# Ledger of designs, part 6: VHH binders against 5'-methylthioadenosine/S-adenosylhomocysteine nucleosidase (mtnN)

Target 1, 252 residues: 5'-methylthioadenosine/S-adenosylhomocysteine nucleosidase (mtnN), of Buchnera aphidicola subsp. Baizongia pistaciae (q89aq7)
Amino acid sequence: MKKEIKKNYRIGIIAALQQEVQILFNKLKNYKINKISNITFYIGNIHNIHVVLAKSGVGKVFSGITCALLLQKYKVKFIINIGSAGSLNKNLKPGSIIIPTNVCYHDVNLTAFGYSIGQIKNCPKTFLSNTLMLKLTEKYLFENKIKYQKKLMISGDIFIDTCEKKSLLKKRFPKAIAVDMEAAAIAHVCYQFNIPILIIKSISDSSDINAADNFKYFINLASKNSSLVTINVLQTLFKNTKNILFDNNNRC

## First folded at step 1 (VHH)

Design e12 (framework vhh_enristomig)
Fold by ESMFold2-Fast, scan of step 1:
Structure e12 (fold): chain B 252 residues (1-252), chain A 127 residues (1-127)
Amino acid sequence: as target 1 above (252 residues)
Amino acid sequence: EVQLLESGGGEVQPGGSLRLSCAASGFTFSNYAISWYRQAPGKQREWVSTISSGDSTNYAESVKGRFTISRDNAKNTLYLQMSSLRAEDTAVYYCAKSEDYYTGWLDESYYYGMDVWGQGTLVTVKP
């Protein structure tokens, strides 16, 4: 049985930094601003679609709280996590788009209890992005000849800025192409609430000794690219909301 | 086991037509972009055409307007309809898949990110 879909539903969009929300904020019509415990929510319309854009702050706890508030207070139907990520793949240049198929933690280790590296008790080994949202986004990127990758991304409360840290992550997570500080926590919350998620990130740095300088130089490019992809797919995702929600409820 | 198997190659006269097929197994075919590449004797392997999971298509400039890529998700099969064949189309044609899409795949010699390759099928254009 499918749940009844409300006629006027909202979409939640989460990013950590002001630079990452600014372009989407500039596109909001008829907006209101609400601030809750150092988290900023921008409520308005893009393409006549109701969105709640949230600036969470950096890290797992801020992003988890923000996502929970989007789901419980603002009653959004699905989540899009946008922003920047560090590259773990030599072929991902600054500005490259990634739309991860799945995400897991890189700073969680319960292997002593028989879990996989990155896996939390009573959770899957990785959190999955919604299949239909991914396909619709990939179609847009492919048709517009925009370079992208759609593999594993990993998240943790650490900025990866040394060759040592990067090498360790590559050994533990050989399939990971990128790293950030929020995506896995947001996906975890979505998993707990059975809410579909799409992650659209753009590369800001190489996750090595140059990472901080790369980040400062490329954060605006990464923010622009992730935001523009989001704006361009938003109408297609909205029109497919019934199908997205139906597939999520029947193929969990 | 993930496999791609090409067929349909052969000898053809200049100006003729051939239809190549690629049978896929071991993965969810409908979820992937699948590409055709070719390799002429003594040359680098070059990209020919790609079709996305959503049926969007791209072609190398050298084959645009002459070749048509298509897919049948029910049969897990990729096709390349070739028309107005020229001597320079003589090559072994390969089917390839990747989970990644890159703008560089549209360069004639670029095959970055391809995870699986077929064994190839030979196309010879001669009078």
Scores: ipSAE 0.000, ipTM 0.269, lowest interface PAE 11.2, mean pLDDT 85

Design n01 (framework vhh_7nfr_2)
Fold by ESMFold2-Fast, scan of step 1:
Structure n01 (fold): chain B 252 residues (1-252), chain A 123 residues (1-123)
Amino acid sequence: as target 1 above (252 residues)
Amino acid sequence: QVQLQESGGGLVQPGGSLRLSCAASGFTFSDYAMSWVRQAPGEGREWVSSISGSGGSTYYADSVKGRFTIARDNVKNTLYLLMDSLKSDDTAVYYCARDEYYDSSGYYEFDYWGQGTQVTVSS
């Protein structure tokens, strides 16, 4: 192969809340903090790998802006979205790891124009995680006996906190195992800029009447679990950068 | 297409040994964890052992731990099961399977299976 990849590049890591970035921030060496329009960027090194860790704020718009800034201003080569998610699957307990294969919106409906539920015009039905990044992460999880699932996750600007909301999502998206408020928007931006993405989430709540109480109780556990997985796979992902970027460039 | 072909089964006496092989084709073998699953006559399928894609991690059912060894050769695209101190209860058809993921329910999910190879432990 005649393509060369510069080894001294930055990886973007994005999460919505301070609790979700705190453990990674505590691992940053030689760090600098930049704030842009109430979005906080922590720039430094983890395991001698240059990272830009971003606290976006909650929801699609904050996460979309943050992702675009990571790509355009900080020129990161790939994105890892970390943090918490609500469970749509009874087998996923608080702290469980999910590494979604694909994501879509649950609050988009253009079916009147022949699109699938959750699909935005001029976009695929779901946004795909990078296949090599997924396989490398899955190998780590399997080898360390960490329970995980890899399926569809769905995102929208709604905190799912009633049995009625949960039942409606399960009916509309029977393959979805988890729900959050950012991942599909981040994946959408990555799709538009042709940037590989990996999503690593941990369950904080059951997406029902107890969801808010579960979230407050388990957010630190979910944040810890998603962060530790991320830290442990970073070196493997970085070493495979040429393969990851080559794979992404050969896609439509 | 994905294809898994088992070999090495047969009749052995209690306390004997067998080596099972599974030849894999149609996919990048080193990218997938692989498993052995068995089915005794009139019973459901029982997971026996798994090995990570790199070969760096192995897992065993309590019933076979210390007696069986799972191994792989990623250059030859071949999975192995080394079976020592065989017991009559080990009599089953042994299937090679490709792992899809580890389920939070504590069971492995498989997307492709071989045709199976018969192991009979009898005097």
Scores: ipSAE 0.000, ipTM 0.126, lowest interface PAE 17.9, mean pLDDT 85

Design n02 (framework vhh_7nfr_2)
Fold by ESMFold2-Fast, scan of step 1:
Structure n02 (fold): chain B 252 residues (1-252), chain A 125 residues (1-125)
Amino acid sequence: as target 1 above (252 residues)
Amino acid sequence: QVQLQESGGGLVQPGGSLRLSCAASGFTFDDYAMSWVRQAPGEGREWVSSISGSGDSTYYADSVKGRFTIARDNVKNTLYLLMDSLKSDDTAVYYCAKDLEYYDSSGYLDAFDIWGQGTQVTVSS
């Protein structure tokens, strides 16, 4: 019907590593694989939801390019960033779920020009996750008794693997619960394009001297946990988010 | 210095109403989700309701949904449970609990950092 609400929105899902995309890839139906500039896109359906799953590679630049391609080439209307993160909070053990309310850089410093630590010019101090999507995800996690925290996460092009590096981050960002290498760059791109973002991460390491060994040991657990949460919230988030995105697009 | 103190329990007939209060002190109240947990005679602890630090999100056990309302006053550092249409099955000691917005898949009980002393609710004819 010509006057029917369009229900063919695409959701973009970004993760850095093959382990982080593998479970979602295994759930894709009618999939196609496209590779652009060493970034792999898996296009298909999960529970009849049109998804573009992207393996970006590690770090801010790979994740930023991947997000921009999802928005411009694949025309996705919603971004989910999934994968692993290092813990900055003693109550977050390997496998714990985090759904950050906001994210900022930890390796950006323009304080010489009057900006807050982590703030880039012409941007807010932190990038916000979509409030409705967070509430829907939180409701799902809480009702299903899934262990989670929802606070600040910080991102930078460095793997935090010493007590000294961890202590410095905790002093500069006392509200941060976790650290990764991609989320802030993805959120920044979403901010620039006015696209909503949800971040679902699971803890793979403690961001200290044992971080590299913990990462190798727990990356599969973290990948499984973030992927399973994502699969389960897709239906609920898709129905509610799609209606809201449609309303917003009609408000001009 | 951190304390939780419950009040407002008592004896009430089926169909009646009660308002429980929990006074919190010694921590930044609005930084933490707060919960009500109950323990019936001879039973284990059962989660009843939770409210986020901001008060924006509330959650209820299926057994109390539509009958109980959880609320908080972040200026007065007080948590409330408004209990309507009380049933004999609601008879229990009600505890106020502080958490870190951290819930375990094995249940919410072991995730709570601080427990109050409890207040007895008895629903009987």
Scores: ipSAE 0.000, ipTM 0.153, lowest interface PAE 14.8, mean pLDDT 81

Design n03 (framework vhh_7nfr_2)
Fold by ESMFold2-Fast, scan of step 1:
Structure n03 (fold): chain B 252 residues (1-252), chain A 124 residues (1-124)
Amino acid sequence: as target 1 above (252 residues)
Amino acid sequence: QVQLQESGGGLVQPGGSLRLSCAASGFTFSSYAMSWVRQAPGEGREWVSSISDSGGSTYYADSVKGRFTIARDNVKNTLYLLMDSLKSDDTAVYYCARDYYGSGSYDEYYFDYWGQGTQVTVSS
């Protein structure tokens, strides 16, 4: 996506909670704060990249509205969804990084009409993360010895907080490694507008009986880890954007 | 026991100036960001300005940018709001708040302690 990322392109970054945006906000330079219908937008620069950071609120509708506003009002050309997620995989402990390859809904069922579970009409079975951005993120994580997982993540308007709910999701979506409440809706909006998306999450809870207590204790760690990866991915994008500009200027 | 106490409010003419102060006690003041939040009669709370723990970063609502200046004195444990070119729309109770996260944005969850407020009235 480096050839599509230019100096004048704005990148939209969405998270549900203030804890999840605060570290990125603290790195934001030449910024302005706008609030629209209780959705907060922070507009500025990180590493000379134009960024619109948005606190959407929790759930599919808040995140969908926020994403649409980023695309239509702020004219962002790329979306990064950051924040926390619940684990569906024993190897994912609090603070673990996930960069999902694809995402789908867990609370959508149109199987009566021949669709796969989680699939909305006129959409793919899963929404795909941008391949180039995913590879650049993996390169950063690998070079810095940061362990990560990449697989399916699932989203719905339910906080998964019982062993029974978790087991049902694992049975219906055996490839899913994590669950949240926003990512699939954001990816869906991006799909409709043909805008690339990258998802960077960190684990805050185990999606079982202890999930609420885990979330309370680990949300700051998850917020920090997802934010730090995002800052470094933006630095990598800036470096690639400079290289593209340099190559174009040097062609005779 | 954490305490925040505002002072410096009063009645001023449009175009006038006021300096609000907030005296902090019961915590390590230099370790926390601080904010000013106001509430006009019949309205909800409106965030005005924030300052980082060191004073190195300041943030302003669009409605006050260029007219208000936030400052702090970590030796005296005091937060300030210098208000210039006051307008009738600035009439409100002004609250000092401790910002747990120091993010420079308003979210009531991050403001864990509040002062009792000081009234500012801009009227002829």
Scores: ipSAE 0.000, ipTM 0.116, lowest interface PAE 17.5, mean pLDDT 83

Design n04 (framework vhh_7nfr_2)
Fold by ESMFold2-Fast, scan of step 1:
Structure n04 (fold): chain B 252 residues (1-252), chain A 124 residues (1-124)
Amino acid sequence: as target 1 above (252 residues)
Amino acid sequence: QVQLQESGGGLVQPGGSLRLSCAASGFTFSDYWMSWVRQAPGEGREWVSSISGSGGSTYYADSVKGRFTIARDNVKNTLYLLMDSLKSDDTAVYYCARDTYDFWSGYEDYFDYWGQGTQVTVSS
């Protein structure tokens, strides 16, 4: 149940902020930079794998446009979303790694029409991460004794910065461990185009009254952690097979 | 040149208290988050606590929350760790560390400068 992907196929990597792309950009060889409608694309190679690294900007619309451009203009066959997230779990400290199994919106509500909170019409309740990539990432983290969680993450066009906002999200999404502003939109686009996705985030803030100060400080730490995991996952793919093999499972 | 110098370690009984200090020099102290990291013999580094440049935000490992307090004096360029209700599991070398300020220059570690460490031993 695997597809073989040739080395000339591209992998798209999306992050919202320059800090989140900088470390991966520093690892790119034979690179060029292209800007489209204020979205920056860095095109090059990491471990002889062809990568298109994109700085989308913050929020659902920027990330959705960026993902669609990666798929349609750059013809990438796999998406990795990296960067920072706010913690909804007291055991997740700044710099902690999360590799979400699934993601959904926290600011979508069609419950009046019988849908689950966070669910959009014609979509599943949550969008699933690719099982093979998740397994390889988890193996890397386990072997390097890096603590991680792999549960639900939720996304929306709001920065969670009060105890009241955090409490409301925990009541509506009791299984969620973290929150961000892009991942669900990227996963939604990938679902629509039937493209596999992996999400690698590191905690930058506690989603409470100190969240803005936490974010400003820990964004570099979170960016470093998510980038290092990403580099090692790409290296593992290159070393374990002469071609990239993907799981053929549907995410419905 | 950046320098971090810890002091205040020693031997204490379980339930006792210690105050660690870290004197910083060679940089604008108030521009950087500062952290305490510990390492017990035969174990890896464990992050203990961090404080923002202004002192307005603090973070603690679950193992020390409610028992330790991190503080700083930006006039004296000094970082503190106030350790209460010490347990035998708190026995370690405690390091003062300057957190990475900016990834733009290609920093590849969470902390770019470390002190020499100060030994804390909690024994009955």
Scores: ipSAE 0.000, ipTM 0.170, lowest interface PAE 15.7, mean pLDDT 83

Design n05 (framework vhh_7nfr_2)
Fold by ESMFold2-Fast, scan of step 1:
Structure n05 (fold): chain B 252 residues (1-252), chain A 124 residues (1-124)
Amino acid sequence: as target 1 above (252 residues)
Amino acid sequence: QVQLQESGGGLVQPGGSLRLSCAASGFTFSSYEMSWVRQAPGEGREWVSSISSSGSTIYYADSVKGRFTIARDNVKNTLYLLMDSLKSDDTAVYYCARGEYDILTGYSDYFDYWGQGTQVTVSS
């Protein structure tokens, strides 16, 4: 009977802004809306997959609370974090797809106690994306000739909008290709609850002096691109055995 | 300042073994992916192996699979390459590099720091 329970597993999808959830909301069938403490949950189906789509608000605390509610109240068994990110890599243009292999904080520093930069106490140096879901997403992107990168993304409660801030992050995290304000907090919550995570972001800005203007101009493109990849990943999950995906969890 | 210093190269006969070391300083070694890259005389650079920051994910070039082993010691800030069953084609300068080669996409722009290299010569 555990097979029947797994067939009814819900997938949680988190984004910070309404424009980042709007396309997925428009694809949601048989939906209902619940609002908890200014966090909006859209519950329904995409490609016969049970989905809880959540608009968290910006930043670590909103995204952490939202993720915890998805796991504890809605009993989702998989989290997908979608939306926009700022580029730390010259090869990433607005609209480019990022599927990070791992994420860490850029605004956590416990090095005084022997931890790595970005590492929080009792946690790994970086939080890992689910290997099986990364491979499935990457296969979709590669077969459809969609340009993507899969490396480190970093998160913090700061919008990176100056060359000085960008240069400091590149010095501290030279492997980081992108920066956002939610992904590491969501991955951290998933780590604590032993729930697999996939992160699908699209570039909205260059993380420099033009970042705010670029964000306003490209947020809809980034939202569209991350949403389209997510819809196709969900379609692939519907065609493949979901039980195998959930049984593998965050293991390599 | 970031510094990578290789050692352990030398002359060895075909079928022999060598252990290369790379001493890292000036950064939090345990937070970075590390790689070995080689350059044979008259040829371009060839990626050899990569290891994740934790050591849990390891990749090898097809030419060295089953013969070479990459390892790291995050306490000593040292990267290793154990080379067994050496062939004449393994003759190259071996470089320690900070970063991971993306095998699936061929993306190599993540190597931001390189050591000065250590010469490995396989000949009788």
Scores: ipSAE 0.000, ipTM 0.092, lowest interface PAE 21.9, mean pLDDT 84

Design n06 (framework vhh_7nfr_2)
Fold by ESMFold2-Fast, scan of step 1:
Structure n06 (fold): chain B 252 residues (1-252), chain A 125 residues (1-125)
Amino acid sequence: as target 1 above (252 residues)
Amino acid sequence: QVQLQESGGGLVQPGGSLRLSCAASGFTFDDYGMSWVRQAPGEGREWVSSISWSGDSTYYADSVKGRFTIARDNVKNTLYLLMDSLKSDDTAVYYCAKDSGYSGYDEWEYYFDYWGQGTQVTVSS
């Protein structure tokens, strides 16, 4: 049964840490807070658009559960994953914006069964960001002269904090520009439910021996930059919701 | 309704000390970073200090580092600024501000959603 597309959609926005949701929460009007199994949901309006912000906690399992709840309990129509990431690319400094075209796991290995490294059974080699959401975001960034990169990001339940770990990831995933702990799991859930996803991250660390210190100093900057991009593209994404949903469905 | 109410300002001699307080209401205080910002007569706003939502991280402007201490009490929903070795240049209206971001580059650029009404600090003989 087909339901008519309404202009009053809820949009899900997910991040791991309080610092990463803070700025968007501060823009949220007529809000209420709901907490489910240590996952915090902030429900309200930004630019008269119904939004559910979710603080998932760190890692694949918290992020997967949170995304599934956004889709099933709050009935959001698309997901935006925001927050921080570690750099795997020399041109990405703290505060740089990335809008990944695709994401995969770096800690999944089923190569013994003929799969590509990072690929889970019955899934594609990488999970794709929605093409229309990505193009609309890129247009905003380019027109406003905001420096960004759009390539592969990789995710796993490991904080990359040594030169050895970073070098190994760069060897195994030479096209990856950044690493985090949630994005691939969120994209995987979106893939399973056929829900469009956009990922907007800002660099908080260099993924090497200084990563923990960098993260502490730059998490607020990364949170601010990813949140401000999100706020500024929300209206454009919302106005294009019907086209985004049709574009995503046509990929099937 | 978000409300921030400062207190503890006043007239103090150079080299003296003051403790500023900011009582917060209308929001979940321990979910937010907090900051102090000052404005001297005829000058622009100057960021003074910030504290993270948990109290684990604190940041200070170079002009006050080593003299001022920012603290918070998440049970009482109160922000503090402990000011030691006060100088005439510290004369300003001090504002409590609810943070939504802070630059990690030791730059004072910040983003605030709500401000208190301010409390006057005058350092003069």
Scores: ipSAE 0.000, ipTM 0.125, lowest interface PAE 17.1, mean pLDDT 84

Design n07 (framework vhh_7nfr_2)
Fold by ESMFold2-Fast, scan of step 1:
Structure n07 (fold): chain B 252 residues (1-252), chain A 126 residues (1-126)
Amino acid sequence: as target 1 above (252 residues)
Amino acid sequence: QVQLQESGGGLVQPGGSLRLSCAASGFTFSDYYMSWVRQAPGEGREWVSSISSSGSTIYYADSVKGRFTIARDNVKNTLYLLMDSLKSDDTAVYYCARESDYGDYVEDYYYGMDVWGQGTQVTVSS
């Protein structure tokens, strides 16, 4: 369209796996399916809000490409990253909701050049979730008595499935409560393009010797819980789009 | 040193008005979202209102929208709740709270507040 987007803003929602997008896809009305380089985009409406739902595939590169396409091709106003995460905190059980305040890489190391562990050159130590989007989501969770945590999540191109790997991450990132394979890359792209991001994850596994079995058993529960939170905050986030953009751009 | 102290509660008749104040000390008040939370006799905590660090973004619970106004004075480090058209169901202890970036996985604290005042009693009765 040659003219400006009105209150018909598009919202981008990204997840890695079919299970993680399935519930949102089932709620999508008047949808079209576009596939670009094996990345699937579902374009339609949830509660009469224009949504582009993307299944990226697993890992940093797939999620980074997918996020960039959401921003450049579909012109979405903000990104919601949903799906599953592994727990690094004993109090986070399968199905628990996390809405991370910030995210960083666990598999980046430029400490030889004076950067913090997990920090990429010309980037902050951690990528921040949008504060207003977090606040609006937290309000929903509080009013509906849904338990959650707002803390650091870490991402890397490895599934954490041994006590050795988990212990190493806890030592290097003592503030991290959860781990996944996409969120930091998506947040990095959003940082680079100055686009607001919200991350809504649910715990699927314990990131230790039982992680693969936990994941298979709890992926559908985690997918359901992260999707239901997303559906229920979507209208509130949409109505606040201008304030979210203002909040995001007033970071000097 | 980090403290929140509420004042302004009391007994008021239905349809009356009260102004609650919360004095903040020991931290940079202007950096934080601030909230009011209430607890009625025999009930759980109910979030009432929140205000952003600059005062530009404000939220209200549906039960108080149009009757209550939240405000802040960053020079005086004070949070306010202006309560109009009070009803008997507004009777509660009202708490001032500072919001954090650190969520709490404690059963009673699932909205990320890390500093609480002692509370001030509001009683609406004829």
Scores: ipSAE 0.000, ipTM 0.162, lowest interface PAE 15.2, mean pLDDT 85

Design n08 (framework vhh_7nfr_2)
Fold by ESMFold2-Fast, scan of step 1:
Structure n08 (fold): chain B 252 residues (1-252), chain A 125 residues (1-125)
Amino acid sequence: as target 1 above (252 residues)
Amino acid sequence: QVQLQESGGGLVQPGGSLRLSCAASGFTFSSYDMSWVRQAPGEGREWVSSISYSGGSTYYADSVKGRFTIARDNVKNTLYLLMDSLKSDDTAVYYCARDEEYSSGWYDLDAFDIWGQGTQVTVSS
């Protein structure tokens, strides 16, 4: 369980769109901007925490490349995936916060080889969010009376915008509350590199025939809500890093 | 059928202890966050404590924090509330409740879709 934390460790924060990174970027101090293969990295500090904020672009490949670069080039020790998601749940309205406990793909099928729907070879059925980061985030949300849901989220290279697509996903993944296009790929990369991940999303759309219009109307609200939660939990998650490592050792 | 059944209530002296149990049936217990909610005579329902589906996260109302412990056994499909240093103000009917599979959060009493029948706890000299 021991994760080597060096004196100047960095936190990677990934979102797909400029709207999703803008509020965090506005809080970034002593920053510089670097672009690598159309992926934008903002390197600086929030609350004296070293952050690399990345705008990946949409979809699994952009987000996977971005996460790998954060881990290998920028040497980040933790990943937070933020931004927007579509609702698969009757009670999730635009602006609702979700902090998924686990994520999996909805567009992967290796069942011919005995794997579960959504499961990649040599990987678990779902990728888990870090238990301690999730616990500390939940505590913050609960104590500040911010409504949230924590369940399965699913990801794939398709925007869910019809009742037919939504019904199919709900049938295949009855426990899923939300869908996006990046989170499972980011969690997969974190799994491969043994890096903890936290996912903080806010609902932008209903994943049905109104989804594109909902997204356009609510993307700024979703971006604001996911960013504000992230800003407020950063200190809680990374203030006193020794306690985070100690708690993990005692609970394992 | 989906059902929650509480037990373990009773009469205790101030400063005493009780252990409440809630037996769950008819659903995959390990997939749901669970909560304890109480209702004192003549008052509305008050959230007491919640536990995540895995047991990895627990939360308590300020009125019970440090005195009550919530726990679960996912193999036995049972939720527990360990109540120490009981006060007269803890007198209430205690309900276990299941968060809706898609709940809005633990403090929202409207987010619970299945309720037990309740068990009476009376703290009196």
Scores: ipSAE 0.000, ipTM 0.174, lowest interface PAE 15.9, mean pLDDT 84

